# Designs tried in a protein design chat: VHH binders against Type II methyltransferase M.MthZI (mthZIM). Part 5

Target 1, 355 residues: Type II methyltransferase M.MthZI (mthZIM), of Methanothermobacter thermautotrophicus (Methanobacterium thermoformicicum) (p29568)
Amino acid sequence: MKTTHRIYFKNSADMNELKDKSINLVVTSPPYPMVEIWDRLFSELNPKIEETLIDEEDGLRSYNLMHEELEKVWHEVDRVTAPGGVVIINIGDATRKIGKKFQLYPNHVRTIDFFFDRGYQVLPFIIWRKQSNKPTKFMGSGMLPPNAYVTHEHEYILIFRKEGPRQFKTEEERKLRRESAYFWEERNQWFSDVWTDLTGVSQRLNHKNLRKRAAAYPFELAYRLINMYSIMGDWVLDPFLGTGTTMIAAACAGRNSIGYELDHNFKDLIESRINETLKLSNEIVMRRINDHIEFIREKNGKYYSENYKFKVTTRQEQDIRLYYPRTYKKIKNNEFEFFYQEVNPKKERQSKLNI

## First folded at step 23 (VHH; from aa5 with S62D I101V Y108N)

Design bb3
Fold by ESMFold2, last read:
Structure bb3 (fold): chain B 355 residues (1-355), chain A 119 residues (1-119)
Amino acid sequence: as target 1 above (355 residues)
Amino acid sequence: DVQLVESGGGLVQAGGSLRLSCAASGFTFSTHWMYWGRQAPGKGREWVSGISGSGEYTAYADSVKGRFTISRDNAKNTLYLQMNNLKPEDTALYYCARGEVYGRYFDNWGQGTQVTVSS
């Protein structure tokens, strides 16, 4: 098995390299309107934003102009997303003082409105609990009512589906779908409307737990979303690629990917992270199997994996296949092919007994 | 709470060297990619360098490659940036950051340490 991964270093407001309806899944996190670190980026995209933000101190107009810039990208996302395709946007609302006026700018609402008005189904989405490293920044009057403010410590993972449920019309597609299944206990953990286990906060581990160690790896959130909403061989797009997290997660999950990133300086970082992932990939993928085997011992399953012969909880888990990327090669500038090895749970468990 | 405290900035002449430090606490330092970024006067923030949790993998922005070296000491929970052959265009507020689990930007960053390079 192999997958293809391409990076375009340009503004994703123009994704003319991509054909209409060619993408199965979008997983991305844009620059967040009204969050200070992004002010310069938005002002460079549209100089009127600097005027409204600094000279006029007009928060609402600045917010609208910033979203208009993002919506250029969302229009391209809409064009390239296939029927039944899923668009996942990680976005946070901004709490911000403009002049003397503090308020929340509801980025998630504007984003939902864009896709909902264009006929997308808004699926149940996830509140991602993220502890702030500066929880006292916007307290308002503190302990004195009524002008105190709630500490804002979450983001949204918004989930949209284009043109109804995806259809799998060929037996080959249906087989890939069955092989791309996830375990019962992963489904219960992942398909929850609140995620609290990917906060990045240090934990005191009372037990040696591979699941907790795996939850700390840098691309895990994207890896979950890709496993939840795509099948092996699908094309995953990130129009705001950044450090390469979505591409790396797609590679680890056996999906193809395309990323857009304005800043060419991330090229070296993305390649370095790819190399790290390849070194760790078997361990990361095998942790899913090891965690499952631990889980199923305590909850007696009635079915067996056809491919690996361990117990599974449901009939839908019988055809699960897991692969890890073993090597890659550069096909041309900014294009990579990954080559895969199927996991071998008996061989891998025997090798771990060498201690 | 997560804390990242930068130090080691200052005023230096062009061609000189500085070593920045970032003391980290409140998380398991050795398991996270760590980054240096900078913000020059009148410019947006830019990524400078990154290093994997183990220290085995590094990466650099083109403008600093060959002049800057990122390193870490996991026993001391400290990130370093050795900056050699400094140029006036390196003048900036330098901050360290922890990588987000998901997303394309830093999830935690320090207050920064000022580096000013005089011609």
Scores: ipSAE 0.386, ipTM 0.787, lowest interface PAE 3.9, mean pLDDT 86
Fold by OpenDDE, last read:
Structure bb3 (fold): chain B 355 residues (1-355), chain A 119 residues (1-119)
Amino acid sequence: as target 1 above (355 residues)
Amino acid sequence: DVQLVESGGGLVQAGGSLRLSCAASGFTFSTHWMYWGRQAPGKGREWVSGISGSGEYTAYADSVKGRFTISRDNAKNTLYLQMNNLKPEDTALYYCARGEVYGRYFDNWGQGTQVTVSS
């Protein structure tokens, strides 16, 4: 088994490299409109944004102009997404004072409206609450009403489906789907409408203490979403690739990926991260297996996986196949192939006992 | 609370060298990618360099390749940036940052240290 990954260092407002309806899943997080750190990026796209923001102090106008730039990308996302495909956008609202006016700029609403108006099925979204040890700075006038503000501590994972549920017509597709199943306990966790266990902090998967460490890495966010809304062999797109998190997650999940990034300087970083992840890829899959084994010890599974020789909760879990990337090859400057091995729980346990 | 404190900036002549430091606290330093970024006047934040938790992997922006070296001392919870052959275009406020939030280039950046390269 192999997967292909491509990176384009250009503006994703033009995805001319991609065919219509060629993408099965989009997982991305754009620059958030009206968040100050992205002002320059948006201003480079449209200088009027800087004018409205700085000179005119017109937050609404700036907000609209920024979204117009994102919507150019969303148009391409729409074009390249296949029927039955899913578009997932992690986006946060911005709280900001422009001039004398403090307000929340509702990025999630604007994004939902864009896809909804185009006939997408808006699916239940996820509220992602990052556990920060930072004391929530209460913003307001102390204990006196009415001018205090509610703390803003969550982001949105917006989920859209194009043209109804995906159909699997061939036996091969159906087989891949069965093999791409997730465990019952994973489903129960992942398909919650509120995620509180992802801190967004990159933590090295330390082998030893598989303690229930709250998945602190943005990788986990992408990894979950990819497993939830795609099957092995699918094409995952990230129009805002950044440091390559979505691509790495796709690779670890046995999916193909395409990423766009404006800044070509991230090339080496992405490659370095890929290399690092490959060293840990087996651990990622093993963690899933180990978590399941722990779970099933407590709960009597009704069915049995012949492949992995453990019980599972449902019949649909019986065909689960978990692969991890073992090696990769750079085919072109912007194209990588990953080669996979199926996890063998018995062999890996023995190797750890002998260390 | 995550704290990052940058130091080592200053005024240097073109062709000169500086070594920046970033003292980290409030998190497990060795498990995170760490980054240097910079912001020049009138420009957005730019990624400069990154280093993996173990220090095994490093990456650089094209503009600084061959001139800058990122390193870390996990025992001291300190990130370093050795800057050699500095150019006027390297003039910027330099930030230390922890591993990014999904979709973001920088997370938990410090106050920065000013680097000024004179021609």
Scores: ipSAE 0.169, ipTM 0.661, lowest interface PAE 2.7, mean pLDDT 87
Fold by OpenDDE, last read:
Structure bb3 (fold): chain B 355 residues (1-355), chain A 119 residues (1-119)
Amino acid sequence: as target 1 above (355 residues)
Amino acid sequence: DVQLVESGGGLVQAGGSLRLSCAASGFTFSTHWMYWGRQAPGKGREWVSGISGSGEYTAYADSVKGRFTISRDNAKNTLYLQMNNLKPEDTALYYCARGEVYGRYFDNWGQGTQVTVSS
């Protein structure tokens, strides 16, 4: 098994490299409008944004202008997404004081409206709450009403489906789908409408000895989403690739990926992260297996996986196959092929004992 | 609470050297990629360098390759940036950042430390 990954260092407002309806899943997180750290990026795209922010102190106008830039990308996303494809956008609302006016800028609403108006099925989204140990900085007049503000500590994972549910017509596709199944306990966790377990803190892989090289957050977020809304062999797109997290997650999940990144300087970083991931990719999959084994010890499964020689909860889990990238080849300056190995839980445990 | 505190900035002549430090707290330092970024006057924030949790992997922006060296001491929860052969164009506020929050290239920026390179 191999997957292909391509990086384009350009503005994703123009995805001319991609054919119409060629993408099965989009997983991305854009720069958030009205979040200060992104002001300059947006201003470089449209200088009027800086003018509205700084000179005019017009947050609404700036907000709209920023979204206009994102919408150029969303248009391309729409074009390249296949029927039955899913578009997932992680986005946070911005709370900001501009001039004397404090308000929330509802990025998730604007984004939902864009896809909804274009006929996408808006699916239940996920609230992602990062548990911050920070005492909730109450903003406002203390204990006196009415001028205090609710703390904003969550982001949105917006989920859109293009047209109806994806159909799998060939036996090969059906097989891949079966093999791409997730565990019952994963299903219960992942498809919750609120995620609180992804804290960005490397979840100490509970097992004492496995130096919890916790996959760098937000790898887990992308990895979950990819497994939830795609099958092995699918094409995953990230219009805002950044440090390559979505691509790495796709690779780890046995999916192809295409990423766009405006800043070409990220090339070396992405490659470095790819190399690191190859060293950890087995651990990622093994974690899933180990978590399942632990779960099944507590909960007796009714079915049996012949492939992995453990019980599972449902019949659909019996065909699960987990692969991890073992090696990669750079085919072109911007194209990589990953080669996979199926996880062997027994062998992997033995190898760790010998180290 | 994630805290990043940058230090080591200052005024230096072209061709000079500086070593920046970033003290990290509030998270498991050794498990995260750490990054340096900078923001020059009138320019957007740009990525400068990154280092993996273990320190095994490093990356650099093209503009700083061969001149800057990123390192870390996980025992001290400290990130470093050795900057050699500094140029006026390196003048910027330098930030330390923790690995990517999904949707953001970098997160948890500190207050930054000013680096000024005079011609």
Scores: ipSAE 0.275, ipTM 0.712, lowest interface PAE 2.3, mean pLDDT 88
Fold by ESMFold2, look of step 23:
Parts: sequence; C-alpha cells; structure tokens
Structure bb3 (fold): chain B 355 residues (1-355), chain A 119 residues (1-119)
Amino acid sequence: as target 1 above (355 residues)
Amino acid sequence: DVQLVESGGGLVQAGGSLRLSCAASGFTFSTHWMYWGRQAPGKGREWVSGISGSGEYTAYADSVKGRFTISRDNAKNTLYLQMNNLKPEDTALYYCARGEVYGRYFDNWGQGTQVTVSS
C-alpha cells in the first residue's frame, strides 16, 4: 500500500491544479475573521480591511470583508469536493471591541450560511470546549450588571456534506470501507458533539512514554476527523496547510492528501515534521490496537477479528485493518509517496510482557 | 494558562549578533513543537524557525538559514534563537509561539521582543 501527498505553494483562492469533484474530505482551519492576530494577513489580502478596522472603526464591514476573502477559498472547496464528500472547517467566533462597541462576531454562522446556501447538508458538528486564557478576556463591567460579558471558551468543528450520503458501489470499495472501520469505543468517544479532551491517550498505557512520543494536540484533532470521515485511499485536502498537520495525519491514516500553503518557508518544517511522524507512526497507530485490547478485556465482545485475533463489539469491526507509514520517497519537488506496513499486535504484545 | 515571555532584543549594527530567549509556562513544554516568528513594520507575521519537542528536528525559513540557530532547554522550559550576521531586513518584533491549528496559525503567542538592525 502507498499514498501520495502533494503541496502547492500558492494562494488557495485558485486551486486550478485540482479537478472538479476530486476530493473526498476537506479538513482545515482558516485564519479567523476579527481575531486581532489575523488583521495584517487579511489587510494584505484586501487593503480596505485596514481602513474599515482603524479609520472607520466599522466592525461589521470589516467582518464582512474578511469573510469575502475566505469565501474565495470556499468556492474552490465547493468545486473540488466530490458528491458525498465531507467538508470540515475548524473555526472560532471572535469577541472584540471596535471603537466603543464590543460584540461577538459569529464566524461559524457566516461559514454555515455559505455552505447551506450552496446545497450542502449541515451535519451535527462539534463544540471544541477548551479553557481560553488569552490576554484579551472581556469582562465588561465585571461584577456589576447588566454590562458584563460571558467569557468565550470554545471553537467549532463544522461538518458539511455535499449531495447526500456517499455511495460505495463496487465490491472493492465496500471491502476497503469495511477495512477502514473504527472500533465501537472509538465511535463512542469521537462522535460526541462536545470535545473537552483531544489527547485521546489511554491513562493505563505507559502514559509517560505516550506523552513524550504522541503527536501535538492539533495532530490528534486532524487524525480523529480523518478516520471518522474518510476511508483508506481517499483524497484529503487542506487549503490552509501551514505546518502540515492535516497532511501528516492523513499519511498516518493511510489517506492521500493535497495541501495549499502560500508561505514557501514552511517547506523545510513540513519535511521535518514528516520525519518525526514516521519515527512515531507505528506507536501512534498501535495505540488504537492496545486501547482496544484493554477495552475488550473489560467488556464482553460478541464478534471476532480474524486479522488480529481479538474480540470486537460489533459485526462491522470484524474486518478492520490498520497500517502505518514505514518509509517515504520524495517524488518531484513537494510531492511524497509513503509506503506502509500492517500492524502486528502479536509482536507488540510480546514487547509489553518483557517489562 | 499558557505564558510565553520573550527577551533579548535590542539595537544592533549590521553584521552583529543577538540571542533571544522565550520562557514558557502553563503547559508541558517538552512535548510541543515551538516556533519563532517575526513581524516587520507594515508587514504580516512571518514564520522564522521551529523545533520539535525533543529538539531532534529543526526547520528554518529560507532567509535565515545558516545565520539563525533555534534551540531549547527542556529542563528550564526555555526556547532560544541565536541570530548571527544580522541584516537591516531582520528588523522586526520577534515572538515565540506554541502549537498550531492546521498550519501557520499558532494557538499561543508571546508579546514579542523588538530587534532593530542598523546600517
């Protein structure tokens, strides 16, 4: 098994390298409109934005202009997404004072409206609840009503589907789908509409070693979403690739990927992160197996995986296969091929007994 | 509560050197990629360098390769940037950052330390 990963260093408002309807899953997080650290980025894209923020102090107009810049990318996302494809956008609302006016700027609403108006089904989405300790906490009048403000502590993981449920028409497709299944207990953890702990680490499995070798928090977020909404061999797109997290997660999940990044300086970083991930890849993927083995021993499994010789909870888990990227080959500038090995739980079980 | 505090900036003549420090607290420092970025007057933020949690993997922007060296001391929860052969175009507010959500957008930033390189 192999996968292909490509990086285009250009503005993703134009993704002409990609054919219509060629992408199965989008996982991305854009710059957040009205969040102050992104003001310069948006103003470089459209200089009118700086005027509306500073000279006019017009928050609503600034918000609208910033979203118009993002919508250029969302139009291209719509074009390249296949029927039955899923678009996942991690975005936060902004709380901000412009002039004398404080308000929340509802980025998630504007994003939902874009895809809803274009016929996408809005699927149940996830509130990513994390305690924000950023220095711009707005209290308003503090303990004195009615001009105090709620602290803004969450982001959204919005989930959109194009043109109804994806169909799997050939025997090969159906087999690959079955092999790409996730465990019952992963389903219970991952398909929750509130996420408060995205590490996903088992507290009973060498927590010290796992902590030092596990990927960063953003990796775990992308890795879950890719496993939840794609099958092995699917094409995953990130139009705001940055440091490469979505691509690296797709590689660990056995999916192909394409990323767009304007800043060529990220090339060296992405390659460095690929090398780190390959060193850790077996451990990352084997964590899912080890967690399942612990889970199923404490619960009663009714079905059996012949592939890995352990019990599973549901009939749909019987054909699960997991692979990790073992090595890669650089094909052309900015294109990578990854080569895979299937996990071997027997070999890993012996290693644990030798402690 | 993530805290990042940069220090070590200042005024230096072209060709000179500076060493920046970033004191980190409120998270497990050794498990996160850490980054240096910079912002020149009137420009957007620019990524400069990154280093893995273990320190084993590093990366640099093209314009600073061979002149800047990123390092970390996990025992002291401190990130460093050694800047040699400084040029006027290196003039910027330098900040350290932890983590990212989907790329160049870092989730926590320091307040920055000013570096000014005169001719």
Scores: ipSAE 0.356, ipTM 0.767, lowest interface PAE 4.0, mean pLDDT 85

Design bb3
Fold by OpenDDE, fold request of step 25:
Structure bb3 (fold): chain B 355 residues (1-355), chain A 119 residues (1-119)
Amino acid sequence: as target 1 above (355 residues)
Amino acid sequence: DVQLVESGGGLVQAGGSLRLSCAASGFTFSTHWMYWGRQAPGKGREWVSGISGSGEYTAYADSVKGRFTISRDNAKNTLYLQMNNLKPEDTALYYCARGEVYGRYFDNWGQGTQVTVSS
């Protein structure tokens, strides 16, 4: 098994490299409108944004202009998404004071509206709240109403489906789908409308960290979503690739990927991250296996996986196949092929004990 | 709370050197990719360099390759950027960042340290 990954260093408002209806899943997180750290990025796209923010102190106008820039990308996303494809956008609302006015800028609403108006099925989205041990920050005028503000501590994972449920017509596709199944306990966790178990903290991919730490890495967010809404061999697109998280997650999940990034300097960074991930990619899969083993130890599974020699909860779990990227080849300057190994739980456990 | 405090900036002549430091607190430092970015006046924030949690992997923007060296001391929770052969175009506010935000470059930016390179 192999997957292909391509990076285009350009503005994703133009995806001329991609054919219509060629993408099965989009997983991305754009720069958030009205978040200050992205002001310059948006201003470079449209100088009027800076003018409205700084000179006019018109937050609404700025907000709209920023979304107009994102919508250029969303148009391309719409074009390249296949029927039955899924578009997932992680986006947060922005709370900001512009001039004398403090308000929330509802990025999730604007984004939902864009896809809804174009006929997408808006599916139940996920509220992602990072766990904080810190007390909730209070904003406002003390203990007297009515001018206090609710602390904004969550982001949205918006989920859109294009033209109804995906159809699988060939036996090969059906087989891949069966093999791409997730465990019952994973389903129960992943398909919750509120995620609180992902801290958003980047974790070093090592034996100690992957085993002991909850899925706190942004990688896990992408990885879950990819497994939830695609099958092995699918094409995953990230119009805002950044440091390459979606691509890495796709690779680890046995999916192809295409990423766009405006800044070409990220090439070396992405490659470095890929290399790091590949060295320990088996641990990602092993974590899933180990978690399942732990789960099923406590619960009597009704069915049995012949492939992995453990019980599972449902019949659909019996065909699960878990692969990890073992090696890669750079085909072109911006194109990589990954080659996969199926996980062997017995062998991998022994190897870890010896290290 | 995650805190990043940059230091070491200053005024230097072209061809000179500076060493920036970023003191990190409020999180497990050794488990994160850490990054340096910079923002020049009138320009967007630019990625400069990154280093993996263990320090095994490093990456650089093309503009700084061969001149800058990123490093870290996990025992001290400190990120470093050795900048050699500085150029006027390196003039910027330099930020330390943690690799955390999904799909985005950086998160948890510090206040930055100003680097000014004179001609």
Scores: ipSAE 0.193, ipTM 0.676, lowest interface PAE 2.6, mean pLDDT 88
Fold by OpenDDE, fold request of step 25:
Structure bb3 (fold): chain B 355 residues (1-355), chain A 119 residues (1-119)
Amino acid sequence: as target 1 above (355 residues)
Amino acid sequence: DVQLVESGGGLVQAGGSLRLSCAASGFTFSTHWMYWGRQAPGKGREWVSGISGSGEYTAYADSVKGRFTISRDNAKNTLYLQMNNLKPEDTALYYCARGEVYGRYFDNWGQGTQVTVSS
């Protein structure tokens, strides 16, 4: 098994490298409009944004202009997404004071409207809340009404489907789909409408602390979404690749990927992260297996995986195949191939015992 | 609560050196990539360098490659940036970050430490 990954260091408002309807899944997180750290980025795209923010102190106008820039990218996303494809956008709303006016800028609403108006099926989205030990900072007038406001501590994972459910017409596709199944317990966790377990704490899979569900953000987020809404061999797109998290997650999940990034300086970083991930890729898959084994010990599964020699909860889990990238080859300056090995739980356990 | 506190900035002449530090708390330091970024006057935030949790992998922006060295002490929960052969264009507020600077997720930035390189 092999996957291909391509990086384009350019503005994703122009994806001329991609054919129409060629992408099966989009997983991305754009710069958030009206979040101050991104003001300069947006202003570089459109200088009017800076003028409206600083000179005019017009938050609404700024907000609209920023979204116009994002919408250029979303148009391309729409063009390249295949029928039955899924578009997933992680986005947060911004709370900000512009001039004398404090308000929330509803980025998730604007984004939903864009895709909804274009005929996408808006699917139930996920609220992602990072467990912050931070005491709730009361903002505003304290205990005196009416000027206090609610603490904003969540982001949205918006999910859109293009032109109805994806169809699998060939036996080969159906087989691949079966092999790409997730475990029942994963299904229950991942398809909840509120995620609270992704705290950004990358738990080194240290054997001893296997119990602590600490999902390494943002890898785990991307990894879940990719497994939820694609099958092995699919093409995953990230128009805002950044440090390459979506690509790495796609590779770990046996999917192809294409990423766009404005900043070419991230090239070395992405490569470094790829190398690191390859060293740990077995652990990612083994974690899933071990978590399942632990789960199934507590709950007697009704069905049996012949491949992995453990029980599963449903028939659909029986054909699960888990692969991990073992090696990669740089084909071109911006193109990588990953080569995969199927996990062998028995062998992997033995190897850990001998270390 | 995630806390990042940068220090070590100051005024230095061109060709000089500085060593920045970032003290981290409120999370498992050794499991996270850590990053340095900077923001020059009138410019957006720029990624400078990154280091893996173990310290085995490092990366640098082209503009600082060969001059800057990122390192970490996981026992002390501290991130470092050795800056050599400093240039006026390196003048910026330098930030420490736990997560991705660009794209997906805004991780916590510290208050930053000012580096000023005089010609």
Scores: ipSAE 0.333, ipTM 0.734, lowest interface PAE 2.0, mean pLDDT 88
Fold by ESMFold2, last read:
Order: structure tokens, then C-alpha cells, then sequence
Structure bb3 (fold): chain B 355 residues (1-355), chain A 119 residues (1-119)
């Protein structure tokens, strides 16, 4: 098995390299409107935004202009997303004082409106509580009502589907779908409308699990979403690629990917992260197997995986197959091809005992 | 609480050197990619360099390759940036960061340390 991964260093408001309806899954996190660290980026995209933020102190106008810039990208996302495709956008609302006026700017509402108004089904989505710095807290009047404010500490993982449920028409597609299934306990943990963990560790196995060698927190988020909403061989797009997390997660999940990034300086970083990931890829993928073995030991599963010689909870898990990227090569500038090996739980378990 | 504290900035003549440090606490330092960024007056934030948790993998922005070296000491939970052959264009507030989300989101950064390079 092999996968293809491409990076385009340009503004994703124009994704003319991509054909209409060619993408199965979008997983991305854009710059967040009205969050101060993004002000310069938005102002460079549209200089009017600096004027409305600084000279006019017009929060509403600034918010609308920033979203208009993002919506150029969402229009391209809509064009390239295939029927039955899923669009996942991680976005947070902004709390911010403009002039003397403090308020929340509801980025998630504007984003939902864009896709909902264009006929997407809004699927149940996830509230993600994540760890962040505390330098900015808007408490208002503190202990005195009614002008105190709630501390804002969550983000949204919004999930949209284009044109109804995806269908799988060929025998090859149906086989890949069955092999791409996830374990019942993963489904139970992953398909929750509130996420408070950063590693993807299941809480149904043990409350006090050890977390010695966790994958990076951004990687686990993308890896989980890619496994939840795509099958092996699918094309995953990230129009705000950044440090390359979505691409790397797609590679570890056996999916093809395309990323857009404005800043060519990230090229060296993305390649370094690819090399690190290949060194760790077997361990990353094997964690799912090892967690399942621990889980099913304590349960009486009704079904069996001949592939890996263990019990599973549902018949849909019987054909699960996991692959890890072993090597890669550059095909051309900013294009990578990954080559895979299937995991071998018996051999890998024995190698861990050699220490 | 994640805490990142930068130090080592100052005024230096072009061609000179500085070593920045970033003391980290509130998370498992050795398992995270760490980054340096900078912000020049009137400009947006610019990514400068990154290093893997183990220190084995590094990356640099084009403008600093060959002049800057990122490193870390996991026993001291400290990130470093050795800056050589400094140019006036390197004048900026330098900050360290931990990446918490995929892509482009950094809100875990320190107060920053000012580097000013005179001609």
C-alpha cells in the first residue's frame, strides 16, 4: 500500500490545483477571527481590517471582514468536497475588548451558518476543552453581579456533511471500508460530544492509565478525526496546513492528503516532522491494537478477528487491518509517497519483552 | 498552568551573537515539539525554528538557516536559541511556544525577550 501527500505553498483562497468534488474529508483549523495573534495575518489579507480594528474600534465590522476572508477558503472547500464528504473545522470563539466594549465573537456560529446555508447537514459536533495559557482572563466585575464574565476555555470541532451519506459502490471500496473500521471502545470514546483528553486514551479500560509516551496532542486530535470520518485511500485536505499535523496523521492512518500553507518556511519543519513520525509510526499505530487487547481481556467479545487473533465486540470489527508508514520518498517538489507495512501484534509484543 | 519564560535578549551590534533561553513548566517538556517565533515592530508573527521532544529533529526558517541553532536541555526543561551573525533585520521580540493544535494555532507562549541589533 502507498499514499500520496502534496503541499502547496500559497493562499488556499485559490485551490485551482484541485478538481471539483475530489476530496473525501477536510480536517483543518483556520486562523481565528478576533483572536489578537491573528490580527496581523488578517490585516495583511485585507488592510481594511487594521483600519476597523484600530482607527474605528469597530468590533462587528472587523469580525465580519475577517470571516469574509475565511469564507473565500470555505467556498473552495465546498467546490472540492465530494458528495458524501465530510468537512471538519476546529474553531474557537473569541473573547475580546474593542475600545470599552467586551464581548464574545461567535466564530462557530458564522462558520455553521456558511455551511448550513449551502445545504450541508450539520452533524453532532464536539466541544473540545483544551489546555491553554492564562495570560488573558476577562472577569468583568469579578465577584460583583451582574457584570462578571464566564472564563472561556473551549473550542468547537464542527462537523458538516455534503449531500447526504456517502455510498461505497465497488467491491474494493467496500473492502477498504471494512478494513478501516474502528474498535467498539474507540467508537464509544471518540464519538462523544465533549472531549477533555489530548491523547485519545480510552477511559473505559482504566481510570488511572499511565501515559508514558503519548503522541503530540495536535497529532492525536487529527488522527482520531481522520479515523472517524474517512477510510484508507481517501483524500484528506487541510487548507491551513501549518506544521503539517493533518498530513502526518493522514499518513499514519493510510490516507492520502493535500495541504495548503502560505508560509514556505514551514517546508523544513514539515519534512523534519515526517522523519520523526516514520521513526515512531509503528508504535503509534500499535497503540490501538495494544489498547484493544487490554480492553477485550476484561470483556467477553462475541466476534473474532482472524487478522490479529483476538476477540472483538462487534461483527463490524472483524476485518480491521492496521498499517504503518515504514518509508517515504519524494516524487517531486513538495510531494511525498509513503510505503506501508501491516502491523504484526505477535512479533511486536515479543520485541517489547526483549527489554 | 503552562508557563514559558524567555530570557537572554538585549542590545547587540550587527555580526554579534546572543543566546536566548526559555524555561518551561506545567507540562511534560520532553514529549513536545518546541518553537521559537519572533515579531518585529509593525509586522506579524514569524516562525523561526522548531525542535522535536528528543532534540533529534530540528527545522529553521530560511532567513535564519546557518546562523541560528535551536537546542534543548530536557533535564532542565529549557529551550535555547543560539543566534550568530546577527543582522538589523533580526530585531524583534522573540518568544518560545508550544504547539497545542494542528496547523497554525499558538496561544501558549511566553512574554518574550527583546533582541535589538544595531548597525
Amino acid sequence: as target 1 above (355 residues)
Amino acid sequence: DVQLVESGGGLVQAGGSLRLSCAASGFTFSTHWMYWGRQAPGKGREWVSGISGSGEYTAYADSVKGRFTISRDNAKNTLYLQMNNLKPEDTALYYCARGEVYGRYFDNWGQGTQVTVSS
Scores: ipSAE 0.399, ipTM 0.785, lowest interface PAE 3.7, mean pLDDT 85
Fold by ESMFold2, fold request of step 25:
Structure bb3 (fold): chain B 355 residues (1-355), chain A 119 residues (1-119)
Amino acid sequence: as target 1 above (355 residues)
Amino acid sequence: DVQLVESGGGLVQAGGSLRLSCAASGFTFSTHWMYWGRQAPGKGREWVSGISGSGEYTAYADSVKGRFTISRDNAKNTLYLQMNNLKPEDTALYYCARGEVYGRYFDNWGQGTQVTVSS
């Protein structure tokens, strides 16, 4: 088994390298309109934006122009997304004062409108509260009504589906789908509408100190989303690749990926993170097996995985297969091939029972 | 509760050296990639260097390769940047950052420490 991963260092408003309807899953986080650290990026893309921010002090116009720049990318995302494909966008709203006017700029609303107006189904999405040290909070008048403001500390993970549920028409496709299933207890944890940096597990899961997993929390979020909304061999796209998190998560999940990143300086960092992934990948993937063994140890599971010789909770978990990337090779033009090995859990590793 | 506090900046002659520190608290330091970035007057933020949680893997922007060395001490929850052969164009506010969610956005950063390099 192998997967292919490509990086294009260019503006993703033009993704001409990608064929129409070729992408199964998009997982990305764009620059956030009206968040100050992104002002220069947006102004370089459209100098009118700087004029509206500084000279005109027109927050609404600035917000609209910034979203128009992102929508160039969303048009390309729409073009390349296959029927039944899923588009996941992590985006936060901005709180900001322009001139005398403070307000929230609802980036998530504008993003939902773009895809909803183009016929996508909006699926239940996730509120993500991440660990951050915000430089300031806009409190307004503090303790004096009515001009005080709510503190804004969450982001959205928006989930859109193109043209209805994906169909799996051949037995080979259905087999890959069954092998790509996740455990029942992972489903319970992952398919929650609120995520935090300290994501608690169900009381039925005895996961000690989940904050100390080998991978950073941004990796875990991408890894969950990729496992939740794709199958092995799928193509995952990130038009705002950045430090490469989506790509390395796709590799650990046995999916192919494509990333676009404007800043070529990230090339060295992405390659360094790929090398780290090779050293950690077996441990990352094996943790899912070990966590399951611990979960099912004292449960009366009704079904069995012949592949790994342990009990599972549901019929749909019986054919799960997990692979980790063992090695890779770098190909010309920022392309990587990962080569895989199936995890090899010992049947008695976590318990005295043959599960 | 995440806090990142930079120190070690100052005024230095071109060709000189400085060592920056970043004290981290409020999270499990050893499991996160850590980064240095900088912002020169009138310019946007620029990524400078990164280091894996274990310290085993590092990366550098082209403009600083061979001159800067990133390191960390996980026992002290401290990130470092050794800057050698400094140039006037290295003049900037240097900040450390923890992780990011996709792209170039860092979800936590410090207040920064000023480095000024005179010719």
Scores: ipSAE 0.392, ipTM 0.786, lowest interface PAE 3.8, mean pLDDT 85

